# Miniprotein binders against b1l550, part 120

Target 1, 279 residues: b1l550
Amino acid sequence: MRLPEELLERARDIHSEAPSHRIKLDRVGSFGLKVPVEFKGFLLLAEADVWVSLPEGRRGVDLSRQVEAIYELSNPPKDPFSLCREAAISLLEKLNYADSSGVSIRFDAPLQDGESLKYYGVEISSIASDEIINKIRVEILGMTACPCTAELIRAYKSSEIAATHTQRSLGILEVSTKAEHPDPDKLASIIERAMSSPLRTYTKRPDEGGLVIRSLSNARLAEDVVREMIHLFLEEFGHLPEDTHILAAVRSMESVHMHDIYAERSFSLDEIRKEISSH
Short names: E, the ipSAE of ESMFold2; O, the ipSAE of OpenDDE; V2, 0.75 times the mean of E and O plus 0.25 times the DockQ between their complexes.

## First folded at step 10 (miniprotein)

Design s1v
Fold by ESMFold2-Fast, scan of step 10:
Structure s1v (fold): chain B 279 residues (1-279), chain A 94 residues (1-94)
Amino acid sequence: as target 1 above (279 residues)
Amino acid sequence: GEIRVTVEIEKDGKYIRFEYTFTSPEELELALKEIELIIRMSGADRIRITVEASSEEEAERLADEFRELAERLGYDEIEVTREGNRFTVEAERE
């Protein structure tokens, strides 16, 4: 696009005009941008959303300045946490009419699994205003085994190991804090340790048998997994600010049912600490 | 016809790959701009772009556009390889 500069000077600035209705919008921006990031030695193609608040008296947002903010900070590729925080701040500096800005970056994080790799989902956000709030969500699959069926089988006939059904379960930890983003590998580790056993990318029969036996020996309800995730989170991240908000959840894809089982708990560090100490 | 573009980017031994399939001019133009931005942002030492179209002439035209892009971005070791209606542009700098 090579339009004469004098034509650009004569064009109306549509974004600066008054809108048809004087209504404030909370988030306006560019969604689904592809950005390269460096994550723990990997070059990954992440997906980013960038936005700002739009005041009631302004018709539109300068999208090109949003893309410039991300572009300038992404060259060369850097870690997604610094990119997220710095871009959110840069958006407020570049778009002075905005009261707040935000950036979300999502990607599949590789995790070493013996000689192979497995992956887990990561979404991070930074929202800037008169303070900065950082959010991270980690999702990873694991295995659970049903303790109810195990107990029924034990009551019916003795066995060296519990017999029960196993299934894949999705563990979720979401953290919102004024501190820096927690390490996603540590969050993923907490989720896997709370499960009956982790999942593997590749398993031969001897290893497969070992994972199954481990799961059967460590049978857990979805409710048990959520409580264990919260316990392990407090051990690792109990030092975060008291107003840090956490969501811990498990979705169990029950192998003997046509539907899933879901359990969750949302809390602030202040709230959960008082609840635990009162008992 | 459909146009397929495969982009491979390498920086310091790290590697990313992605693909696009286009059926409309609007989709093609948007993706070409996006591909250019990703390459620019990556600071890649090496790139490989493979273009496949039902028309050999269309594939060659797009490959030439990518060759010109690589030249503009400072890649000085540029090689274009052809296999029927498939053109591969490989570029390296440093």
Scores: ipSAE 0.000, ipTM 0.299, lowest interface PAE 15.3, mean pLDDT 81

Design s1w (at its last look DockQ between E and O 0.01; V2 from the best seeds 0.00; counts 0 for: pae O 12.1 > 1.5, placed apart)
Fold by OpenDDE base, look of step 11:
Structure s1w (fold): chain B 279 residues (1-279), chain A 94 residues (1-94)
Amino acid sequence: as target 1 above (279 residues)
Amino acid sequence: GEIRVTVEIEKDGKYIRFEYTFTSPEELELALKEIELIIRMVGADRIRITVEASSEEEAERLADEFRELAERLGYDEIEVTREGNRFTVEAERE
């Protein structure tokens, strides 16, 4: 039933009313919107969150305007980086009572793996206020081999190559910067290179053996993986602003244990540079 | 001639199967080394290596090499079976 337009005109603008409690809210918006994006030649359906701040004197946010802002910019589909930035800015323009806005876009990014595609998780965000902060989170699965088990087996059987268990590990890089969003493929590459071996969607039988051998020859603790991620990140993205914030983490899904191993480091580029230079 | 080697290994209930096809002696040598490394690294409880070659003599020679490998790796029960130009080496660790 479409409510008669006449009833809409008589309806109080409830959103513009004073709230019962004058409290500012940091984030009010719509979560889980579906928006098309173009990413490296692929058309993808992404999930998007849009929000703005709400001043203490306003009861509610014009949610329809928020949704309109992102959809207008999504036709035709564009890259998610530009979409995030432009939508965040547009939100502030359309909702002039807000002092901050944000957009987050999530999707599985295709990555070429021989004749097949594998995917890694990406979340691209932009937050607008007096400045624009761009954030990107990349999650990709790889393989780690345990050096401890390898050492135990070596000690026991005197074999040159010690067998060890391998497990899937989730690597995470999150970057927040005033610069442009870092390339997610490069971030994914850093994570994969930091692990014992990458995972492959399509493994020919000889390739599976090779992956196992590579993993065993490059056994790494979760701690080692995180440190290597940081090292590789600094080599590739050391040119970013000093106030750029990074989270590097790994979750190893242990095959021999009922629990996972987790390691992380949060840091700014300035902080980590000082730390490394002091050694 | 074309040599086909199929390796099946089992460790703690996990089964891995991989296959090699060789057309040159150099490729064969590399494959043999790789197979040895894989078996050593996995520490397999059971291994089954099947060799198929253009001649029985060649297949038998390769089977003997894999038998020797299994012995070196400390497998206690080793059985070699033949079906034409196909030899299968099965080995188990206690």
Scores: ipSAE 0.000, ipTM 0.174, lowest interface PAE 12.1, mean pLDDT 83
Fold by ESMFold2-Fast, scan of step 10:
Structure s1w (fold): chain B 279 residues (1-279), chain A 94 residues (1-94)
Amino acid sequence: as target 1 above (279 residues)
Amino acid sequence: GEIRVTVEIEKDGKYIRFEYTFTSPEELELALKEIELIIRMVGADRIRITVEASSEEEAERLADEFRELAERLGYDEIEVTREGNRFTVEAERE
């Protein structure tokens, strides 16, 4: 229902008023917006957050202008990377009291899996001020096999190929850079290659058996997976600016325990190169 | 009671699907605006909206609102079908 026009005429402009406490806020905005995007030939419905900094002398932000900033750029749908970057810039232009802005876009990305598709998680951000910082986080499930149990069973049975338990593991790569967002498909590929084996949407029994055998022959600790992810990342993206920051992590959902195993490493490209070359 | 709305939209053979669960009329009004905006932004050729509610009368009323939305958006071919407390509105631009 629409309120009478005379009420709007008498309403105070709350957002432009002085606040009760003169405190600057870092992020104020509209969170959980639904936005259609085009990703590698697919039409996807993404979820977006938009925000700006709020100075100590202003009570609130113009939410309508925030929504306009991203929606105007989403008609027609475009790739989420350009949308993220352009919307962050547009926010600063539309809300002149802000000294920084940001946009995050989350979606499930399709990945070719033989003749079918599987999906992995993507979250991208662009934060604009006197420069722009681009961030991407990719999460994808894979399989790991326990090398400790494999070794115990091998010793017990005197077998060259040991049986062991397998579990789903979540691999995570997060990159923050002044350059363009890295290709998420390449980040997902790095994660899967670091695992004992990838997971598949459809498997026939012979194919399933093959993947399980490969996993058992390629048993890896969560710690092993993180180190391999970093190694593969450096091979593919080592030419990014030296101040690029990376988080590599694995969460193993252990099938024989009630708890998960987690391993991570955060680093800058400059830091990791010096570390690797020092011994 | 509980109301479920499933939205499927198509553009040039590409599809997206999303859904809502409502417990209040206020939530429905906001969702209708959001659905309209998404359809307009996509420029959808075809839409399918399925409404399921605790009562047949409530589901029918909501389906009628989505039929009116489709008419307002300029869809030429609109069909409403029913299966119990579930109503489906399909609309296509010709």
Scores: ipSAE 0.450, ipTM 0.807, lowest interface PAE 2.7, mean pLDDT 84
Fold by ESMFold2, look of step 11:
Parts: C-alpha cells; sequence; structure tokens
Structure s1w (fold): chain B 279 residues (1-279), chain A 94 residues (1-94)
C-alpha cells in the first residue's frame, strides 16, 4: 500500500528522537541482504550484513541509508573485498552519529579442481572506526588418514598391507588484521596442504590410488593438521602486522565413530613467534 | 501452500541461480521486490524465472505478476509458459 505524500511529511522522525532508555548499542543494522559480487571472474550471489554503532542519545538508525551504502557500491557487481571495505567506510560517513561500522559478506568461492569446480566457504568483514580491521574466515574440506590405525595395521602379523581409515575433515583459518584481507585461495591452499590429501570433486581409479598413497604417506592427527596449518600460514603470511590474530582449527568427521574430533589454536603473530623462538 | 521460485540470471555469459520458498503473500511481495532489485543491479541480459505454485489458479495469477515484473524491468522479448501449477517466464533485452 502506497501512503499519501502529505501523510509522510507530517509523520514524526522516530529514528532521530531520544530513546526512553539511554543505552548505547554496538551493532544495529540490516542482516541477510542478497548482494551480487564478482569474484575471480565468477558472478556470485553473496549474503551481506551491514551495521553501525548507535549512540545512547539516538533512538534508531537510518536503515535506508545503511542499505543504500552497500547497494550503491554493488551496482554493477564488483570484487567482494573492495565492496566490504568501501561499504564499511561509506556507512560511517553516511551515518555520522555512529563511531563504528561493519560489513560482512559470505559466499561459496569456486576453486578449480581438475576439469571440475569445487567450492569452499568464505566470510569476510571490515570494521571501520578510527582504523579499519579486516577479518576473513575460510572453511574447506580435505581428507585425513589416522596414524593410530595405520600403526596398528602395520603391527598386525600380515604387515604387508599398508592401510588405515580415512575421513573428511573441515579445515578452518580465520584471520583478523589491520592489513588487507589475505587471499582466500591461499588460505584454502594452506588448509588443503596441511591435510593428508585433498578432497576431489571427481576421481578416476588412478587418481584415487594417488590420493590414498598420499593419505597413507601423510597420516596426521587433527592436532598435527592444525600445527601444519600454522607453520604454512607463518611461511606465507608472517609479514602481516604483529597484532594480527589467527584461529586455526580442524573438525574431523571420524569414519568409524559417531562423533567429531576438534582441534584449535588461536594466537597473534607476536605470540606465536615468541613461542617458536623459545625452542 | 508452499510456493517455490527459481531465478536464473545471465550477464555476459555469467550465470546466477537462486531460489525462494515461501507460504504467505507477504513473503511473495518482498521476494518480488528483491528479485527486481537483484536483476537491476546485475543488469541481466536474460532471465528465466520458474515458479511452482500451490494451485493452478495461483499459478495463473502469479504468471501475470511475473510477466509484469519483466515488463517493469524493460525486457521486450517475454515468453510465459504454463503447465498446471508450474510456469516459466523467460525474458531477454533487445
Amino acid sequence: as target 1 above (279 residues)
Amino acid sequence: GEIRVTVEIEKDGKYIRFEYTFTSPEELELALKEIELIIRMVGADRIRITVEASSEEEAERLADEFRELAERLGYDEIEVTREGNRFTVEAERE
């Protein structure tokens, strides 16, 4: 229903009023916006959240300005990392009563896998205030081979059989930094290289044999995968600011169990370098 | 009843496909506005919207609404095909 223009001009501006209870809010915004983006030559439909801080003296946020901030920058579709940062800055400029703003963008990133595509999860955010803090989370599946089972089978009387069970494992890298967002493909690559073997979309028998051989040669506990992810991350991204925060984690979906195994380490670059240097 | 909407958009040989499922007229109204906005932001050359309605009567009414949406978006070549509870709107710019 479209209301008469005369009525709209008479209505109170509810958002600019003082609230009954003067309490600052940290995040007020629009969540679950569908936003087209262009990522490495692919056109994707991402999901975005936008928000600002709301001071204690203001009743509400100008929601139309929030949505405008991201949609203006999304026409035509562009790189999600640029969109994320620029929208966060635009929010803070358009809503000058806020002392901070944030944008998050979620999508499934395509990755070439032989002649096929596979996908991995990406969530990025940019938080703007006196500075900009960029965060990226990457999740990708790989395979792990159990070293405990491999040792038990080797020790069995007919040790000419080299085998163990394998399982799907979800690797996670999350990075929060004042620098630009790390390349998600590089983060995904780090996770896959830390696993016993990559997970393929389509595998023929010779390729399956190669994956099994690599898995047996790289039998790793979830804990080992996390340690390797950290090692590889430091090789690739050790140049980031000292206060960069990282979370490295693995969730293993054990093939012979009804429950998952989880391993995690969080750290700043400063902290982990000191830890490693002490050995 | 449940209504399913599949939207396929093409721009310069690049494709997006997304879906809605809803059960209320209010959700449909919001979905139509969102679909229109996404198509405008992408600047789509071709669109294909497939709807599985809950009845033949609803499919007939919705087919008119989606045809009007394609017209508002400025598409000249609009085809609507209906089979029972299901219809497809295909549109292309000249």
Scores: ipSAE 0.270, ipTM 0.727, lowest interface PAE 4.0, mean pLDDT 85
ESMFold2 (binder alone), look of step 11: mean pLDDT 80; pTM 0.792

Design s1x
Fold by ESMFold2-Fast, scan of step 10:
Structure s1x (fold): chain B 279 residues (1-279), chain A 94 residues (1-94)
Amino acid sequence: as target 1 above (279 residues)
Amino acid sequence: GEIRVTVEIEYDGKYIRFEYTFTSPEELELALKEIELIIRMAGADRIRITVEASSEEEAERLADEFRELAERLGYDEIEVTREGNRFTVEAERE
C-alpha cells in the first residue's frame, strides 16, 4: 500500500543521515528486478540486480533512483548488453555520491535446435567507475562419455565394441573484459563443440541412438573438455584485450557416482599466451 | 498487400510494445509462432494485439487465428473487436 504523501514528506531523510559506524559499503542496491530484454529477435523476461557503492558518511542509498535508472532504459525493451552498460552509467549520474555502480542481468537464451528451441543460461554484468568492465557467463548442458569406463568394460568383456556410461555435463565460460560483451551464442557453440555431443531438446528415437553413438565415439574427460574449450576460445576470441580474464569449467554429473567431477581453469589472455608459447 | 501487427504486453506492471509489418500471409504465419513464444516467455498478464489486414476477408480469418492463439496461451478473458480490415484482440488472465 502507498503511504499518504504527507507522511512521507514529514519523515526524516534516513538515507542522507550519518551511519552508526563510518564504514564504506561496496555494493548496495535492488536485487531480483524483473526487466524485459530483446535478444536475437526474442522478447525475454530477465532478472536484474543494480547496485552502487556507499560512502562511509552516508547511511543509505536511494533505491527508487536505482529502479528508475534501469526501468527508464528497459521500456521499450532493448538488447541486454546495451541495457546493462547504459544502466550502470546512468546509476552513477543519478547517484552522485557513489564511486562505482553495477548492473547484472540474467536470462535463459533461446538457441535454434533443428525444428525446436533449446535454452542456455546467460548472466551479464557491467561495472562502471572511471572505466567499464563487462562480464558474461554462459552455461550450457552437453553430453560426455567416460574413456576410462570404456576401457574397463572392454577389458572385462573382452570385446572390441566401445561401451561406456554417458552423462550430462555443464560447460561454463565466463569472460571479463574492457571490450564489448562477447556474443553468448558463440560462447555456447564453443562449449558444445568441446563436449562429446550436444544435447537436443527433441529427437526421434533413431536420432537419439545416433547421438549416443556419437558421444561414445568421442569420449572425453572433464579435463579434456576444459582444455578443448580454452583452445576453441582462443581461436574465436584471441583478439580481445590482453587483460581479459576467462574462466573455463566443466561439471560432469557422473551417472555411476554419487558426486560430480569438476575441472576448471582461470586465466588472463596474456597469461595463457605466454604459457602456450613456452611449449 | 501490407499487414501491420502491433503487440502490446503487460506483465509485472510493465508495458511493452512491438510492431511488425508483413507483405505476405506466409511471413505472418511464421511470425505468429514467434509472437506466441514472446508472450509465453514474458508471462504476460494482459495482451492487446491490433492487426490491419489487406482486406476485410483477411482480417476475419486472422482474427480467428489470433483468438486461437490467445486461447492456446491460456487467457481466461478474450475480447475481439473488428472494424473493416482492422481487428483488436484483448486478452487477460483472471
Scores: ipSAE 0.000, ipTM 0.107, lowest interface PAE 20.4, mean pLDDT 78

Design s1y
Fold by ESMFold2-Fast, scan of step 10:
Structure s1y (fold): chain B 279 residues (1-279), chain A 94 residues (1-94)
Amino acid sequence: as target 1 above (279 residues)
Amino acid sequence: GEIRVTVEIELDGKYIRFEYTFTSPEELELALKEIELIIRMAGADRIRITVEASSEEEAERLADEFRELAERLGYDEIEVTREGNRFTVEAERE
């Protein structure tokens, strides 16, 4: 039943009350919201999380104000990067008791693949306080081929072209920066170029042969892929602020094992430049 | 012909407005799915959907689809208003 407005005016403001325990909470908000976004000419349904910090003296947050903030900014649908940044700022303006706010938006990004489309995972965040920190995570599948088995077969058969096992590998690049979000298509390209071969949505027999030959001719360990991703990242995005933080990782779904192989490196641009220049 | 759909949902005593413009059936089908999901997520007690098309017949057909959508979403008070080639579907629940 619809309640009379007069009753709502007489209700206690529970959110403004003192909590049972004076403990600050880092993230309180609305998670799993569906929002339309415009991405590179595509209208996509994205999933969003919105949150604010909650001070130790306040019992709760105004959840309806959080949902209002993102929906006001999603009409008409706009690019997810602007939506993410603007919503984070709007949350701090609307909820002035908060020290920080954040917005995360995740979607599957279309990527042109010949006459077809393939998809890769994108998650972006903006965290607002005295400054704005923008974060992007890109995940895309590629192919790797094992150099160890290749070398073993080559040694025993005296062959210049060695047979080896191939597997799907998930490449991951995550960037946290005070600058604008990096272009996710460029991050996806870096990951695919670091792999033995990209994957395709559809292949004909001659194209399948080409991908297999490419993979076998470019056999790489998970550790090799991570190092190559870092090298390619520095060539493309070395201009970002020195305090930019990067995570480069690969998870290889080994076809000959019941388990995966995982390799990662996290670093700041300042840190990695000093490391590379030392020797 | 161009089709314009305006969706307004009541959240915290305020209407939040979404506007869509379509020229293809594929765009329209995608937008109908998005509109349904937005309304479900918001948990809005009141919605208003306005449809404008170059053809009165097309606008009326779309207004009927939105009326049926409101019924499926559990709205019990549904009113359809017409002004020329513009149809407005207002729906509310308690």
Scores: ipSAE 0.000, ipTM 0.089, lowest interface PAE 24.5, mean pLDDT 80

Design s1z
Fold by ESMFold2-Fast, scan of step 10:
Order: structure tokens, then sequence, then C-alpha cells
Structure s1z (fold): chain B 279 residues (1-279), chain A 94 residues (1-94)
């Protein structure tokens, strides 16, 4: 359906009008856009959000210009890091009334897992204003085994191997920095190494027993996993600017409860260095 | 009499030790199948199985079964050592 030309000519530019209330809005934009990206040789269909700040004197944003900006930069497909940064800058340049802009891109990243592939969650964003802040969030499932139940059963059986409940646990690392985005594969690796064992996409029966046995030998509390993630993160990424902010978290889906256990720590590199150096 | 079987498994720098005590042939047969499955599932680089029984003949026979198990599992280096009524089968994959 086309709109007649005379109606378009007479129509008000609603977005440029004064609003009912003179209130600034922090984020106004197009959310849930599908965009192709190239990630480490893979062509993936990602989901993107694009937004700008809206000043108190303007009724609305030009949504068509936002969509055009990201699609123009996504053809041909490029890596999601460059796309985030370039689109955020482009939005701020094209929408001159905005004080800030942002782009967020989400996708499932492939990771080689023996003869198959597994996937982990990635969300990348860039927020532009007087400076550019890059954020990345990585989520990956792993396995944990309860050390408390393991110790009780070990004591009962007088055995070095303990039977205990195992469960899936979601590991989370989120980094906000003025430097470039950290490599998500390295973040995923840190999370998996902190767990009792990684999970597999496809496993034959003999391999399943091996994963369970390995997990039992490396029983860890959610609190243990978070501390190990932070330790490993500092070894790999301690060189980032001191004002870099990190969130490390684990959500353990306890097999013997109807609820989850959650452990988390947020910190800046400056903060954690001072904490660790104190006695 | 009482038969003790100690199983030690190493894979990727990790180590597990567990012990079985048997008084019946049926329990022993089930445990042997479980031990084989555990070794296969772990993908162990190195295994050590120690058998101890009141009868030297019984211990030797069981040690031979574990040596045969290591051969079936494809271990390249298999060593059987004796210390009285204790036999240890040690196997490594190169």
Amino acid sequence: as target 1 above (279 residues)
Amino acid sequence: GEIRVTVEIEWDGKYIRFEYTFTSPEELELALKEIELIIRMAGADRIRITVEASSEEEAERLADEFRELAERLGYDEIEVTREGNRFTVEAERE
C-alpha cells in the first residue's frame, strides 16, 4: 500500500515537533533487527539493536535513518566488532540532535568441539558519545559437581572417588572497556576452564561417563568458579585500561533443588588490583 | 575370602583412585564390567589396578584378567608386578 503524494506533502513531520513534556530520553531506536555478520570465517545471522539519545525538545527520532545506517554498513557482511563501532559512529553523525548512540549485536558463536561444533552466546555493543565504550558479554554452559555431597558420600564409602549430584551451570563474563573488544573465544575458554568440566554437543555413551567422572574429580562451588574465572581473567586481560569494568557470574541449575544458585562479582581493574594487593 | 581391587586412573593430568571389596563372585563380575566402562569413559592415559586376596592363586588370576582388559583397551605398555599376595597391573598409552 502506497500513500498518496498530496497526503505526504501535507503531513506534519511529527518527529521534529515539540513533545508533550520536555523530558530527555536515553535510548530510542530500532530493536530486534536481523543482520548478517562474518565471525571467524562463519556467516551468521545476528540480532541487532540500534538507538540514540533524544533531546528534551524533540518529539521523536528518525527510525528509517537508523535502519538504513546499520544495513548500509552490513552489506557486504563484516565482523560484528567493526559493525558495532562503525554503526554507532554513523548514527551519531547522521542524527545530529543526539548526544549519544549505541549498537548491540547478539549471536551464537561456533566453537570447535572435537568432531562437531558447539555454540556459546555473545553480545557485543559500542556506545558512542565524547568517547567510545565497547562492551562484550559471553555466556557458556558447563558442568559443576557439588563438593558438599561428594564429601559426605566419600566419607561414608571411605573412597577417593565420590558420587555426588552434577548440574549444568551457566558461566558469564561481561567486559566494558575503552579498548577494543576482548576476544570472545578467550572469554569462553576462561569460563570453561573455571568449571568442573565443559559440556559437549554430541557425546557417545563412553564419553559421557568420562565427562561425569572428570567433573566428580573437580568438584566446585559456584563461588569457587567465580573466583577462578576472575583469576584467569586477570592473567589473560590484566593489561586492559584500569577503568575497565568486569562482571563475572555463575548460575548453577542445582539438580536436587527447584531453584538455582547464583554467585557474582562486579569490579574495575583498578578496584580488584587494590583488593588483591591488600592483606 | 575377601578380595580387594584398587583402581587408579589418570587422564589429562587428573587422577582418581577408588577401591572395591568383594566377598562374592557375582559382585566381582559386576565390578569388573563397571571398571572397564569407567576406564573407557575416562579415556585414561594411564591405569594402575592392584589386586589383593588371601589366596595368591586368586590374586594372580584376577591380575591376569586385568592385564587382558588393558590389552583389549589398546594400551601399548603393560607391566604386571607382584609383592606377596598383591599384584599390580600398570598400563600406559604412548
Scores: ipSAE 0.000, ipTM 0.092, lowest interface PAE 23.1, mean pLDDT 78

Design s2
Fold by ESMFold2-Fast, scan of step 10:
Structure s2 (fold): chain B 279 residues (1-279), chain A 94 residues (1-94)
Amino acid sequence: as target 1 above (279 residues)
Amino acid sequence: GEIRVTVEIEKDGKWITFEYTFTSPELLEFALKEIEYIIRMAGADRIRITVEASSEEEAERLADEFRELAERLGYDEIEVTREGNRFTVEAERE
């Protein structure tokens, strides 16, 4: 049962009152909404945040109208990218006092891994004002192996295979663009290819040994992984607008240290191309 | 004298082999920790560690270290064989 229109109109009048202090707010909205989405043939429950800017002369935001905006577009469930963009635009149309709106949608994306599925993290956002900016962040775990330890052992041994330690590493690619959201599966693939080896859904112990041996044969520093991620990103997504901004990062959970190693680089496509061409 | 340690580990019929040649006590300690790490991370079903040293006593002492390592890692079938100054520790999970 929806609320009568009369009651909704009366509720909005309260929010139109002058605030206790005449201060603008950047984001006011409903956070942590559960929204059904369709992603590559899967029905998923995603988590969504919706917000608008609030002018200094208005006490509050019409929260019911925000929830209506996203849920109206969610029936039937649609792809989270279209939902994100359309809901952000709808929020500005429905809430005419706002200068900007935003929608963020988070979900765990299924990825086929042999006969099993594994999952990686996806967060997408669309921020609407006089233009629309789309952001996507992909996080996926993989394995790395340290070449510094391998080099120390190699100096005193004869070996066809490097002896070194392995550890989990979290790879991160974040893209902000005026173009459509990049395909998260392609971003996840870039991260996994840059690693010493990917992680797989555990179903059989034999798969674990293969991953470790593969990782030992392909030793990489966190710094090496970030540089490789950037290289692979440029090969796949170099066609995006030049003002597209990228964050590439790796957090290595070092097995021989009590702390993590972190490497990152933020850049625009214009910046990185000029940097590469200067060498 | 020179000490040679050859490490072979097996998982799903695939073997990796690596070896150390050293005389430094620091490198021996490092090698033991590295070997333990590699075996543990690989989830190896079988291991074979061969030690060669200039003296039989030194090779036997190192073989005992690797036998103890196999015990700590939970291998239930452990065999130590000797051929001169060469000791081999073989371990398998059953």
Scores: ipSAE 0.000, ipTM 0.139, lowest interface PAE 19.8, mean pLDDT 77

Design s2a
Fold by ESMFold2-Fast, scan of step 10:
Structure s2a (fold): chain B 279 residues (1-279), chain A 94 residues (1-94)
Amino acid sequence: as target 1 above (279 residues)
Amino acid sequence: GEIRVTVEIEKDGKWIRFEYTFTSPELLEFALKEIEYIIRMAGADRIRITVEASSEEEAERLADEFRELAERLGYDEIEVTREGNRFTVEAERE
């Protein structure tokens, strides 16, 4: 995985040369590195990107120094949040020509679901400059159900549980903050609670019998899901710095021959509090 | 493979459409019970259920289950049509 020292020395000489064109590059680095991480008692093989800014007068980056920054910190494996922050800082220390550095680490996070595990997507980043910004994105699949059709059936037949169509929906929460990364399990929980129902790993147990019925009894528009995610986020994470930025989104997957429904809202904690407090 | 079930029901000239998407065949059993409940509660005179799956064999098996459901619900005229990996079960009373 690590480059020999002799090769690193030769590469450094080449990269300090003047480029063909004096153009600054925003992100230059090693993408798609496989790194072991420890996450909540699990050893996982994560995928990492490491990069730095490249000034207009330098031909290239020291790739070997980028690889060293993350691999030295990943042996033994550690939690991906500490790895992300520490590697970003190390990149600036090792590559003094850079104005900024960044590290992104992606993995499928295990989440206990009864006696089984289910998985949701996590991408964390740390971007270092004069300050450190920590970013986390959580994506998890759930189910949604249309309330318009449910209301029509209810009105027609006076049913207590109304019929509607159900579909897969991808819930997304993204948080950028100067504080430490939020717990991804809590973000996943917020998304799942905002939806009509979560998707579950099949456990061959009778208690799975209510999934579709639960979705139909808790019908929500994509717009409803986003608003509920924001509400639940503020209850759980309202203590974060006021300049924390959040993206809440949901994508409801229609038939293969139709377009998806998408709803989103981005905001800072300061902005949303002022909006909600307006009468 | 992804399974898509579209349920269309008619009562007194009004048509209502429902769509279900499953990434897991195991969830279909619960959907079948709910679809049965919906049809019974609506008191539908006509139903049209379209099943689309990643394989023709899977779609055919599911269409057979909906054909049997229509029979159990007392529909008099049942027709199953096929277009590749898409099967449609149409049923009506009288």
Scores: ipSAE 0.000, ipTM 0.160, lowest interface PAE 15.6, mean pLDDT 78

Design s2b
Fold by ESMFold2-Fast, scan of step 10:
Structure s2b (fold): chain B 279 residues (1-279), chain A 94 residues (1-94)
Amino acid sequence: as target 1 above (279 residues)
Amino acid sequence: GEIRVTVEIEKDGKWIYFEYTFTSPELLEFALKEIEYIIRMAGADRIRITVEASSEEEAERLADEFRELAERLGYDEIEVTREGNRFTVEAERE
């Protein structure tokens, strides 16, 4: 229901007033919005945050304009990358007092696993100012296996043992770039290839043939996985701008300990190439 | 002379499989330790361990060890099936 025009015209515009303290705010907006997106043939309900910078002389942001920006572009549902970039740009056009805008969209991405689906986490963002920066974070569970225990077992009277303790590990790749968002399926593939093995999804018990987990033959430390992820990333995405920033990380949920093992490396493409070429 | 151990574990309808092959009974102690860690890590609701031993006598001894493992892991229903040098331990939480 619309309020009378005369009442709205005479009301104070609180948002345009001077604030109690002249302090700039970096992000002000609508967080936790539910938006439909189309991802590789799937219609998914994603969660979105939209924000703008707020100058020191303005009391508040126009939240209705922020919601309008993303919902206008989400109907009909479109791919989350285009939605993210277009909404960030639209926010700056609609809210001319802002120096920057941003949009982030989070969802669980389906990945084919035989006749079943498994899911991995995706968060994308676009931050617009005098340039646009696109960020993507992919998180996927896989398996790691301890090489130290495997070598101990192999050393005793039998060279035939391919056994060690295994654990679930969370692989993380985050990319920030002026280029378009990298394909999250390719990032997920890099993570899975760097691990001892991917996790499998089974809708029912497999038959009496049994299946050997390849992780037992491909034991890797969390540190090994991070280094391999970086190597594989450079092979697939080394063409990105030199100022592209990457975070590669693994969190290993150790089955023999009450705590996790964590390994990470942050770098720009320029930085890592200089490091590799110096050795 | 070869001992083969196949471990199948289930959690929330999902199955995980491991295989160990070794020629020395002493190495089974290390595998048993690893199997215990894997089952605890997975929080498995059901397990099935199949062992092909080098002799019927060894199979009988090892079946007792794997039964004890299932008991220590807190499984309520434990079934051991033996056929010559092969045995299977199936266990489930109620």
Scores: ipSAE 0.000, ipTM 0.120, lowest interface PAE 17.7, mean pLDDT 77

